VH-VL binders against b0r0t1r1705to1887. Designs and how they scored, part 30

Target 1, 183 residues: b0r0t1r1705to1887
Amino acid sequence: RLRVLADVSGSMYRFNGVDGRLERSMEAVCMVMEALESYEHKFKYDITGHSGDGFDIELVRCDKVPKNNKERLKVLKTMHAHSQFCMSGDYTLEGTEHAIRELAHEEADEHFVIVLSDANLERYGISPDRFARVLTSNPQVNAFAIFIGSLGDQADRLQKTLPAGRSFVAMDTKEIPQILQQI
Short names: E, the ipSAE of ESMFold2; O, the ipSAE of OpenDDE; V2, 0.75 times the mean of E and O plus 0.25 times the DockQ between their complexes.

## First folded at step 15 (VH-VL; framework fv_ifabotuzumab)

Design v2 (at its last look DockQ between E and O 0.89; V2 from the best seeds 0.00; counts 0 for: pae E 3.3 > 2)
Fold by ESMFold2, look of step 15:
Structure v2 (fold): chain C 183 residues (1-183), chain A 120 residues (1-120), chain B 107 residues (1-107)
Amino acid sequence: as target 1 above (183 residues)
Amino acid sequence: QVQLVQSGAEVKKPGASVKVSCKASGYTFTDYYMNWVRQAPGQGLEWMGEINPYSGNTKYDEKFQGRVTMTRDTSISTAYMELSRLRSDDTAVYYCAREGDYGNYAMDVWGQGTTVTVSS
Amino acid sequence: DIQMTQSPSFLSASVGDRVTITCRASQSISSYLAWYQQKPEKAPKRLIYKASTRQSGVPSRFSGSGSGTEFTLTISSLQPEDFATYYCQQYWRYPLTFGQGTKLEIK
């Protein structure tokens, strides 16, 4: 059982013109959906978002995963629309904690939480030390971070805090499928 | 009602060890991180470390690494802090303190404190 | 390590006064700042967390503000029970660190 977390906050929309952050997040989600299409028989997955409006924003349900490009585009349009209209606020820590607790109670052989991040944790006011602690807080839930187009220093510091194989760097979103296979 | 009740005062000689207990009640013990903080006479507060009561994982301030051990017994909702190779400047009041959760990680409930006196 | 420096170290004030205590961090801690009150021979009590959020049950005369490196605790109308030592504490980065304390005394 696998949950993927994406940032759909208002700051993602407002600052996308400056650094492309929303486009990177949407591309990453698309790559995840495409990569997991070949693994649907092994994994039950969903994708949820977090924003100033909450941390359980349903993007992909595990019983309604997209089967084609039209359905995947609809997911991306939902991300874009939500980020455009939601209040500002970062809920990365809270959303990750929620996902870990929710999945810990589900019946499954293994539980996975994957957080898609651009690794600008300090710039977004997110403590890297607290994030690392959240990812390792429950040994029954395998929590991972994928840093997309990451600043090496911040991603490197988080990787040093986590056990080997708990964080990954994707210099661009095309690396995501290979990283998911390692998980 | 959330409470943390600590063991009683201790008098130790230099070179000995002390183990302070902290019994939790009124909440699910394993859901919240536990911290240990000490305060020397007339001085401020000094963080010593934390433990995840669920997993047993710890993180210590480097000043105490190698001398401090934090453990817990989940069956009796009790956290422990042991400080070894005591010296006179370890004389202090030792507190256990619970964190909140969901991003609220500051210490929200404190034990009454345990006075440890180290004298030759 | 992030050093937390409080100003002033000692403050003398009268009941009814407005009191401000400042806490400075040696590097940015975003809003990961808490304020504690400690009376003699007692454990600390949390007043404020996340820089500005008042703990449930704490009187509204206590307020916190700031982000980054500079933070303030304000008591809008000092009461007799407010004479204590106040500590700020960052929880942005390990190790967790406290300010040296501000002792608030009756003038």
Scores: ipSAE 0.405, ipTM 0.761, lowest interface PAE 3.3, mean pLDDT 81
Fold by OpenDDE, look of step 15:
Structure v2 (fold): chain C 183 residues (1-183), chain A 120 residues (1-120), chain B 107 residues (1-107)
Amino acid sequence: as target 1 above (183 residues)
Amino acid sequence: QVQLVQSGAEVKKPGASVKVSCKASGYTFTDYYMNWVRQAPGQGLEWMGEINPYSGNTKYDEKFQGRVTMTRDTSISTAYMELSRLRSDDTAVYYCAREGDYGNYAMDVWGQGTTVTVSS
Amino acid sequence: DIQMTQSPSFLSASVGDRVTITCRASQSISSYLAWYQQKPEKAPKRLIYKASTRQSGVPSRFSGSGSGTEFTLTISSLQPEDFATYYCQQYWRYPLTFGQGTKLEIK
């Protein structure tokens, strides 16, 4: 059982023109969906978003995963639309905590939570120490963070704070499939 | 009614060990981190460490590293804090305090405190 | 470690007064700041968390504000039961640290 948590907060939209963060996020989610397509028979996955509106925003249901590019595009459109009109706020910690708690109650041989995030956690008022604690809060659930489009220095600092092997940096979204294979 | 009930006052000699218990009720014990905070007479609050009751994983302030041991018994929803090699400046009221979840962090529920007196 | 400095350490006021207590962090802690009230021989009680969110059951006269390195606790109109010691606490980084406290006494 796998849950992917994506950032669809308002800041993703507001600053997309500056650094393309929303586009990178959407591309990352697309890469995840494509990468997981060949494994749908092996495990169930869903994708949830977080924003100022909440930390349990449904993007992909485990019983209805996208089967083609058109359906994947629909998911991306949903992300874009949500980030454009949602309330201000970030629920990275709450969303991660919730994902871990929810999955822990589901029957599966293994449980995984993957958080797609920007490496600039502190910019968004997210404590790296608290994030690390949340990721390791339940040994039954293997929680990981993939930081997308991060500056090298920020990524290095963040990796020092997070438990070893629990964080990955994707400077290019094309690296995400390889990272997923490592998890 | 969420509450934490701690064990009674302790009087110890220098060099001894003390183990304080904190029994939780009214909520799922394993869902919330448990903190330990002490307060010397007439002084402020000092964080000692935390434990994840689910996993048993702990994090201590470096000041207490090597002397403090935090444990839990999930079967009776009880957290324990043991402090060894006691000295006079360990005299204080020791509190267990639950930390909230889902962004509601910090200590939202406190035990009544346990007075530990260290004297020769 | 992140140092938390409260001001003032002591404050005298009268019932009905508006009181403000300040807490400064040695580095930015975003909004990871809590306020506690402690009465003599009692355990601390959380009043505010996330810098400005009031604990359930806490009177509306208590409010918290601030972000980054400067925070304030305000009591809009002091009541007799509000005379106590107040502590700020950061939970942005380990180890968790408290301010030295502010004792609010009756004038």
Scores: ipSAE 0.883, ipTM 0.941, lowest interface PAE 0.6, mean pLDDT 94
ESMFold2 (binder alone), look of step 15: mean pLDDT 93; pTM 0.954

Design v3 (at its last look DockQ between E and O 0.14; V2 from the best seeds 0.00; counts 0 for: pae E 12.2 > 2, placed apart)
Fold by ESMFold2, look of step 15:
Structure v3 (fold): chain C 183 residues (1-183), chain A 120 residues (1-120), chain B 107 residues (1-107)
Amino acid sequence: as target 1 above (183 residues)
Amino acid sequence: QVQLVQSGAEVKKPGASVKVSCKASGYTFTDYYMNWVRQAPGQGLEWMGEINPYSGNTNYDEKFQGRVTMTRDTSISTAYMELSRLRSDDTAVYYCAREGDYGNYGMDVWGQGTTVTVSS
Amino acid sequence: DIQMTQSPSFLSASVGDRVTITCRASQSISSYLAWYQQKPEKAPKRLIYKASTRQSGVPSRFSGSGSGTEFTLTISSLQPEDFATYYCQQYWRYPLTFGQGTKLEIK
């Protein structure tokens, strides 16, 4: 069982013109959906979002997984629309904790949580070390982070702090399918 | 029993440095973050920064950036805080404090405090 | 930085009284708040974490509540050993910040 969390906060929209963060998040979600298309009969997955409005915003349901590019585009349009009109704020830690807790109680052979995020945790006041503690909070749930488009020392600090093999940096969203195969 | 034992009181002159130690026992030292908090006479609590004892990574409050260095020696389960270029307004009690584990965050165990007096 | 403001700064009360101390955050901190008790010349002691969860060994007369930006610590029946200074602290985001303190004294 696999849950992917995406950031759809108002800060993603407001700063998209500065560093393209919303575009990268939408590209990452698209890459996840395309990569899992090859494996959809092997994985039960959903994609949820978090924002200043909450942390369990439904983007893709397990029983309504997108089957074609039209349906995938609808998911991306939902992300864009939500980020444009939602509150600023960040629920990364709380959303990750909730996802891990929720999946731990579901009946499955294996439980996976994948968090898609940019590496600007410092701007949110979130220590990479606190994020690492959340990711490793339940040994029954395999939690991973994929940092999209991270630059400079932020990526280095995150990888040094986070559990080995549980964090990945994608310099380009095209790297995401390969990273998912490693997981 | 989880315990943090700090080094003894220090008297320093302005411009000097002080290094306070904090020895941990009763738990796995590298599994929990260590914070440093100070309290000037008659004042409230002031967070200075933290260290991850496993990696050695630190995060400092901006007010102390450039003057504070937090380190550790994992072989003796001891954390250190060094404050340089001391001023009279650095006179305070300095505490080490352990972060709690998952779901139990906040500073759950505190050292006894180390009084640092900076005077001419 | 997230500013934590306690009210009142000073409180006089009698043994047996019910007292309430409030803490306001300058922005939402969810439930990532702790309460500490500090007696003179002693290290702080954590009473409450995650806004409402009592630390093991803390008497049941201490309780915490709140979420978002407003939080309270309640002592339901004040005892002589409860006269101390109380601090709230957010651990939602860096830098970690404390309230200015509430000194509770006997009338």
Scores: ipSAE 0.007, ipTM 0.521, lowest interface PAE 12.2, mean pLDDT 77
Fold by OpenDDE, look of step 15:
Structure v3 (fold): chain C 183 residues (1-183), chain A 120 residues (1-120), chain B 107 residues (1-107)
Amino acid sequence: as target 1 above (183 residues)
Amino acid sequence: QVQLVQSGAEVKKPGASVKVSCKASGYTFTDYYMNWVRQAPGQGLEWMGEINPYSGNTNYDEKFQGRVTMTRDTSISTAYMELSRLRSDDTAVYYCAREGDYGNYGMDVWGQGTTVTVSS
Amino acid sequence: DIQMTQSPSFLSASVGDRVTITCRASQSISSYLAWYQQKPEKAPKRLIYKASTRQSGVPSRFSGSGSGTEFTLTISSLQPEDFATYYCQQYWRYPLTFGQGTKLEIK
């Protein structure tokens, strides 16, 4: 059982024109969906978003995963639309905690939570120490963070703060499939 | 009625160890981190460490590293804090305190405190 | 470690007064700040968390504000039961640290 948590906060949209963060986020989610396509027979996955509106925003249901590019595009459009009109705020920690707690109660041989995030956590008021604590809060759930489009120095600092093997940096979204294979 | 009830006052000699208990009730014990905070007479609050009651994982202030041991018994919803090699400046009221979840951080529920006196 | 500095350490006021206590962090802690009230021989009581969110059951006269390195606790109209010691606490980074406290006494 796998849950992917994506950032669909308002800041993703507001600053997309500056650094393309929303586009990278959507591309990352697309890469995840494509990468997981070949494993649908092996495990169930869903994708949940977080924003100022909450930390349990449905993007992909485990019983109805995208089967083609058209359906994947629909998911991306949902992400875009949500980030454009949602309330301000970030619920990375709450969303991660919730994902871990929810999955822990589901029947599966293994449980995974993958958080897609920006490496600049502090910019969004996210404590790296608290994030690390949340990721390791339940031994039954293997929680990981993939930081997308990160600056080298930011990524290095996070790697030092987060538990070893629990964080990955994707400078290019094309690296995400390979990272997922490592998890 | 969420509450934390701590064990009674302790009087110890220097070099001894003390183990304080904190029994939780009114909520799911394993869902919240448990903190330990002490307060010397006439002084402020000092954070000692925390424990995840579910996993048993702990984080200690470096000041107490090697002397403090935090444990829990989930079967009776009880957290324990043991401090060894006691000295006079360990004399204080020791509190257990629950930390909230889902961003509701900080210590929202406190025990009544346990007075530990270290004297020759 | 993150140092939390409160000001003032002592404050005398009268019932009905507006009281403000300040807490400064040695580095940015975003909004990871809590305020506690402690009365003599009693355990601390959380008043505010996330810098400005009031604990359930806490009177509306208590309010918290600030972000980054500067924070304030305000009592809009002091009541007799409000005379106590107040502490700020950061939970942005380990170890968790408290301010040195502000004792609010009756004038």
Scores: ipSAE 0.886, ipTM 0.944, lowest interface PAE 0.5, mean pLDDT 94
ESMFold2 (binder alone), look of step 15: mean pLDDT 93; pTM 0.951

Design v4 (at its last look DockQ between E and O 0.23; V2 from the best seeds 0.00; counts 0 for: pae E 17.3 > 2, placed apart)
Fold by OpenDDE, look of step 15:
Structure v4 (fold): chain C 183 residues (1-183), chain A 120 residues (1-120), chain B 107 residues (1-107)
Amino acid sequence: as target 1 above (183 residues)
Amino acid sequence: QVQLVQSGAEVKKPGASVKVSCKASGYTFTDYYMNWVRQAPGQGLEWMGEINPYSGNTNYDEKFQGRVTMTRDTSISTAYMELSRLRSDDTAVYYCAREGDYGNYYMDVWGQGTTVTVSS
Amino acid sequence: DIQMTQSPSFLSASVGDRVTITCRASQSISSYLAWYQQKPEKAPKRLIYKASTRQSGVPSRFSGSGSGTEFTLTISSLQPEDFATYYCQQYWRYPLTFGQGTKLEIK
């Protein structure tokens, strides 16, 4: 059982023109969906978003995963639209905690939560210490963070503060499939 | 209905150990971190550490590292804080406090406090 | 460690007064700040979290503001039951730390 948590907050849209963060996020989600396509027979996954509207925003349901590029595009469009019109706020920690808690109650051989985020957690008021705690809050659930960012130094700093093996940095979204293989 | 009930007052000699209990009720014990905070007479609040009741993982303030041990018994929804090598300045009211849910990393619900007196 | 400094340490006021308590952090803690009220021989009670969000059941006369390093707790019109000691607390970094407290006494 796998849940992917994506950031669809308003800041993703607002600052997309500056650094392309929403586009990178959508690309990341797309890469995840593509990478997981070949494994759908082995495990079920869903994708949940967080924003100022909440931390349980349905993007992909376990029983209705995208089957083609058209359906994947629809997911990305949903992300874009939500980010554009949602309330301000970021619920990375809340969403991660919620994901971990919910998955822990589901029957599966293994449980995974993957958080897609940029490397600027502190900018969004996200404590690295607290994030580390959340990722390791339940030993039954393997929680990981994939940081998608353009700033190498920020990523390195986060790697030092987060538990070993629980965070990955993708400077290019094309690296995500390989990272998923490591998880 | 959420409630934390702590053990009774303790009187200890220097060098001894004290173990305070905190029984939780009205909620799922393992879903919330438990904090321990103490308050010396006439002084402010001092965070000692926290425990994840589910995993048993702990985070202590360095000030207490090596002297404090936080544990839990999930079967009876009870958290424990043991402080060893007691000294006079450990005299204080010790509180257990549940942490909030989903990003609310503050002390949500407090126990009534346990007075620990260290004297020769 | 992040040091939290409250001001003033002591404050005398009358019923109906507007009261302001300040809390400063030695470094930025974003909005990871909570305010507590403590009465004698009682456990602290949470009033505000995330710098400005009132706990459910807390009277509207209590408000919190601020971000980064400077925070304020305001009581718009002091009531008799508000005389107590108030503490700020950061939960941005470990270890969690409290301000030294502000004792609000009746004038």
Scores: ipSAE 0.598, ipTM 0.869, lowest interface PAE 0.9, mean pLDDT 93
Fold by ESMFold2, look of step 15:
Structure v4 (fold): chain C 183 residues (1-183), chain A 120 residues (1-120), chain B 107 residues (1-107)
Amino acid sequence: as target 1 above (183 residues)
Amino acid sequence: QVQLVQSGAEVKKPGASVKVSCKASGYTFTDYYMNWVRQAPGQGLEWMGEINPYSGNTNYDEKFQGRVTMTRDTSISTAYMELSRLRSDDTAVYYCAREGDYGNYYMDVWGQGTTVTVSS
Amino acid sequence: DIQMTQSPSFLSASVGDRVTITCRASQSISSYLAWYQQKPEKAPKRLIYKASTRQSGVPSRFSGSGSGTEFTLTISSLQPEDFATYYCQQYWRYPLTFGQGTKLEIK
């Protein structure tokens, strides 16, 4: 069982013009859906958003995953609309904790949580070490971070400060399918 | 109650390897990371690394990379630490220690320690 | 690596004394610090985590404080059973590191 977390906060919309952060988050979600498109028989996945309004915003249901570009576009439009009309706030730590806790109680052979994040954790006041400890908070759940960053000092620094094998850097969202294969 | 019981003392010659076991009881073994910490005679505590018992994934201190291997057997709730190419300065007490709840990296339960003596 | 430096390295005190042990980090570790007590020939025992939260079963005479780079462990009224070596440990970043220890001798 696989849960993917995406940031749909108002800050993603409001600062998207500065650094493209919402576009990167939407691209990452799209790449995840495309990478998993033919693997419905192999594992059960969903995609959940977090924002100032909460951390359990349903974007993709595990029993009704999108099957084509039209359905995937609807998911992306939902992300965009939510970020446009919600309060600012960051629930990355709380959302990750919640996802890990919920999946630990589900019946499955393996439990995976993947957090899609931009490389701006320090700017949001989130310690990379604290995030790493949240990712390893429950041994029953394999939690990973995929950082969608530019070719910048910050993305490289964050990967080096997080536990090996629990974080990946996608300099281009097109790398996400290969990263998911590694997981 | 929660308990970690380690294997007995070992005497080894330089160049050999040692494998210390740590059997857990009183909790769900795969729910908590297991750490290994050593203490040379008269010295302080030195973190060696950790293992996720659920996945088998490890993180080692760079000082031990290439010489240490941490493994586990979930069927008997037992963690293992193997240190190879032993030197006399590897003489120490080796502890296993469970991480606390919620993935905080402090050690909340310790094994009794295993004395490893490396002498020619 | 984040270095943890304890002071003093050795401390001799009488029963009933108030003693303070300081732990300094080479970089900020927020409040992610634990204190351990280790008696001779025994495994360490956790006293304090999150800089100031006392582990269940630890006597109230033990208290911790601090944030950032400087932390203290205080024993308000020293008892004979408090003879031990005390270690701080940061758990902010890998590798996890300990202070060098403070050996407390009771006169």
Scores: ipSAE 0.005, ipTM 0.459, lowest interface PAE 17.3, mean pLDDT 77
ESMFold2 (binder alone), look of step 15: mean pLDDT 93; pTM 0.942

Design v5 (at its last look DockQ between E and O 0.85; V2 from the best seeds 0.00; counts 0 for: pae E 6.4 > 2)
Fold by OpenDDE, look of step 15:
Structure v5 (fold): chain C 183 residues (1-183), chain A 120 residues (1-120), chain B 107 residues (1-107)
Amino acid sequence: as target 1 above (183 residues)
Amino acid sequence: QVQLVQSGAEVKKPGASVKVSCKASGYTFTDYYMNWVRQAPGQGLEWMGEINPYSGNTNYDEKFQGRVTMTRDTSISTAYMELSRLRSDDTAVYYCAREGEYGNYAMDVWGQGTTVTVSS
Amino acid sequence: DIQMTQSPSFLSASVGDRVTITCRASQSISSYLAWYQQKPEKAPKRLIYKASTRQSGVPSRFSGSGSGTEFTLTISSLQPEDFATYYCQQYWRYPLTFGQGTKLEIK
């Protein structure tokens, strides 16, 4: 059982014109969906978003995963639309904690939570220490963070704070499939 | 109805160990981190460490590393804090305090405190 | 470690007064700041968390504000039961640290 948590907060849309963060996020989610397509027979996955509106925003249901590019595009459109009109706020920690708690109650041989995030956690008022704690809060759930489009220095600092093997940096979204294989 | 009830006062000699218990009730014990905070007479609050009651994982202040051991018994919803090699400056009221969940990471519920006196 | 500095350490005021206590962090802690009230021989009681969120059951006269490095606890109109010691606490980074406290006494 796998859950992917994506950032669809207002800041993603608001600053997309500056650094393309929403586009990178959407591309990352698309890469995840494409990468997981060949494994749908092996495990169930869903994608949940977080924003100022909450930390349990449904993007992809495990019983209805996208089967083609058109359906994947629909998911991306949903992300874009949500980030454009949602309330201000970030629920990275809450969303991660919630994902871990929910998955822990589901029957599966293994449980995974993957958080797609920006390496600039502090910018969004996210404590790296708290994030690390949340990721390791339940041994039954293997929680990981993939930081997308991060500056090298920020990524290095963040990786020092996070538990070893629990964080990955994707400077290019094309690296995400390879990272997923490592998990 | 959420409450933390701590064990009674302790009097110890220098070099001894003390183990304080904190019994939780009114909520799911394993869903909340448990903190330990002490307060010397007439002084402020000092964080000692925390434990995840579900996993048993702990984080200690470096000041207490090697002397403090935090444990829990989930079957009776009880957290324990053991402090070894006691010295006079360990005399204080020791509190267990529950940390909130999700974005609420402050200590929202406190035990009544346990007075530990270290004297020769 | 993040140092938390409260000001003032002592404050005398009268019932009905508006009181402000300040807490400064040695580095930015975003909004990871809590305020506690402690009365003599009692355990601390959480008043505010996340810098400005009031604990359930806490009177509306208590309010918290601030972000980054400067935070403020305000009591809009002091009541007799409000005379106590107040502590700020950061939970942005380990170890968790408290301010030295502010004792609010009756003038």
Scores: ipSAE 0.871, ipTM 0.934, lowest interface PAE 0.6, mean pLDDT 94
Fold by ESMFold2, look of step 15:
Structure v5 (fold): chain C 183 residues (1-183), chain A 120 residues (1-120), chain B 107 residues (1-107)
Amino acid sequence: as target 1 above (183 residues)
Amino acid sequence: QVQLVQSGAEVKKPGASVKVSCKASGYTFTDYYMNWVRQAPGQGLEWMGEINPYSGNTNYDEKFQGRVTMTRDTSISTAYMELSRLRSDDTAVYYCAREGEYGNYAMDVWGQGTTVTVSS
Amino acid sequence: DIQMTQSPSFLSASVGDRVTITCRASQSISSYLAWYQQKPEKAPKRLIYKASTRQSGVPSRFSGSGSGTEFTLTISSLQPEDFATYYCQQYWRYPLTFGQGTKLEIK
């Protein structure tokens, strides 16, 4: 059982022109959906967004996953629309912790939480120490972070803060399918 | 309804050990980190460390590394803090304090405190 | 370690007064700050977390503000039950650290 968390906050929309953050998040979600398509019904997954409006924003339901590019585009349009009109704010820690607790109670052989995030944790007021603790908070749930568009020594410093094997850097969103295989 | 009830006062000699218990009720014990904080007479609060009751993982302040051990028994929803090689300056009230949930990681519920007196 | 410094150390005030306590961190802690109230011979009680979020059941006269390195706790209309010692605490980085306390007394 797999839950993917994506940032759909108003800041993702407002700053997308500066650093491409919303575009990268949307592309990452698309790559996740395409990568998991090759596993048919082997894995039950969903994709949940977080924003200033909350942390339990449904993007892909586990019982209604997209089957083609048209349906995947609809998911991406939902991300864009939500980020355009939602309040600013960040619920990365809260959303991750919530996802881990919810998945721990679901009936499955294994539980996975994957957080898609950029490398600017401290700039956005996200404590790296707390994030690392949240990712390792429940040994029954395998929680991972994928940092998208991270630069050299910034990414290296963040990976040193986080547990080994629990964080990955994708310089290009096309790396995401390979990273999912490592997980 | 959420309560943390600690063991009673202790008087110890220098060089001994003390083990303080903290019984939790009114919530799911394994969902919340447990902290230990002490307060010397007339002094402020000093964080000693924390334990994840689900996993048993701990994180101690460097000042106590090598002398403190934090454990738990999930079957009776109880956390423990043991401090060894006691000195007179370990005389303090020792509190357990539960951490909040969902990104609220400050201590939200405190035990009543356990007075530990270390004297010759 | 992140040092937390409160001011004032002692504050004398009357019922109905507005009081403000400040807390300074030696480095940025974003908004990862809590405020606690402690009465003599009692355990601390959390009032505020995440710099400005009031604990459930805490009266609305208590408010917190600030981010980065400078934080304030405000009591808008002091009540008899508010005379206590107040502590700030950061939970941005380990080890967790507290301010030295502010004792609020009857004028």
Scores: ipSAE 0.089, ipTM 0.681, lowest interface PAE 6.4, mean pLDDT 80
ESMFold2 (binder alone), look of step 15: mean pLDDT 93; pTM 0.952

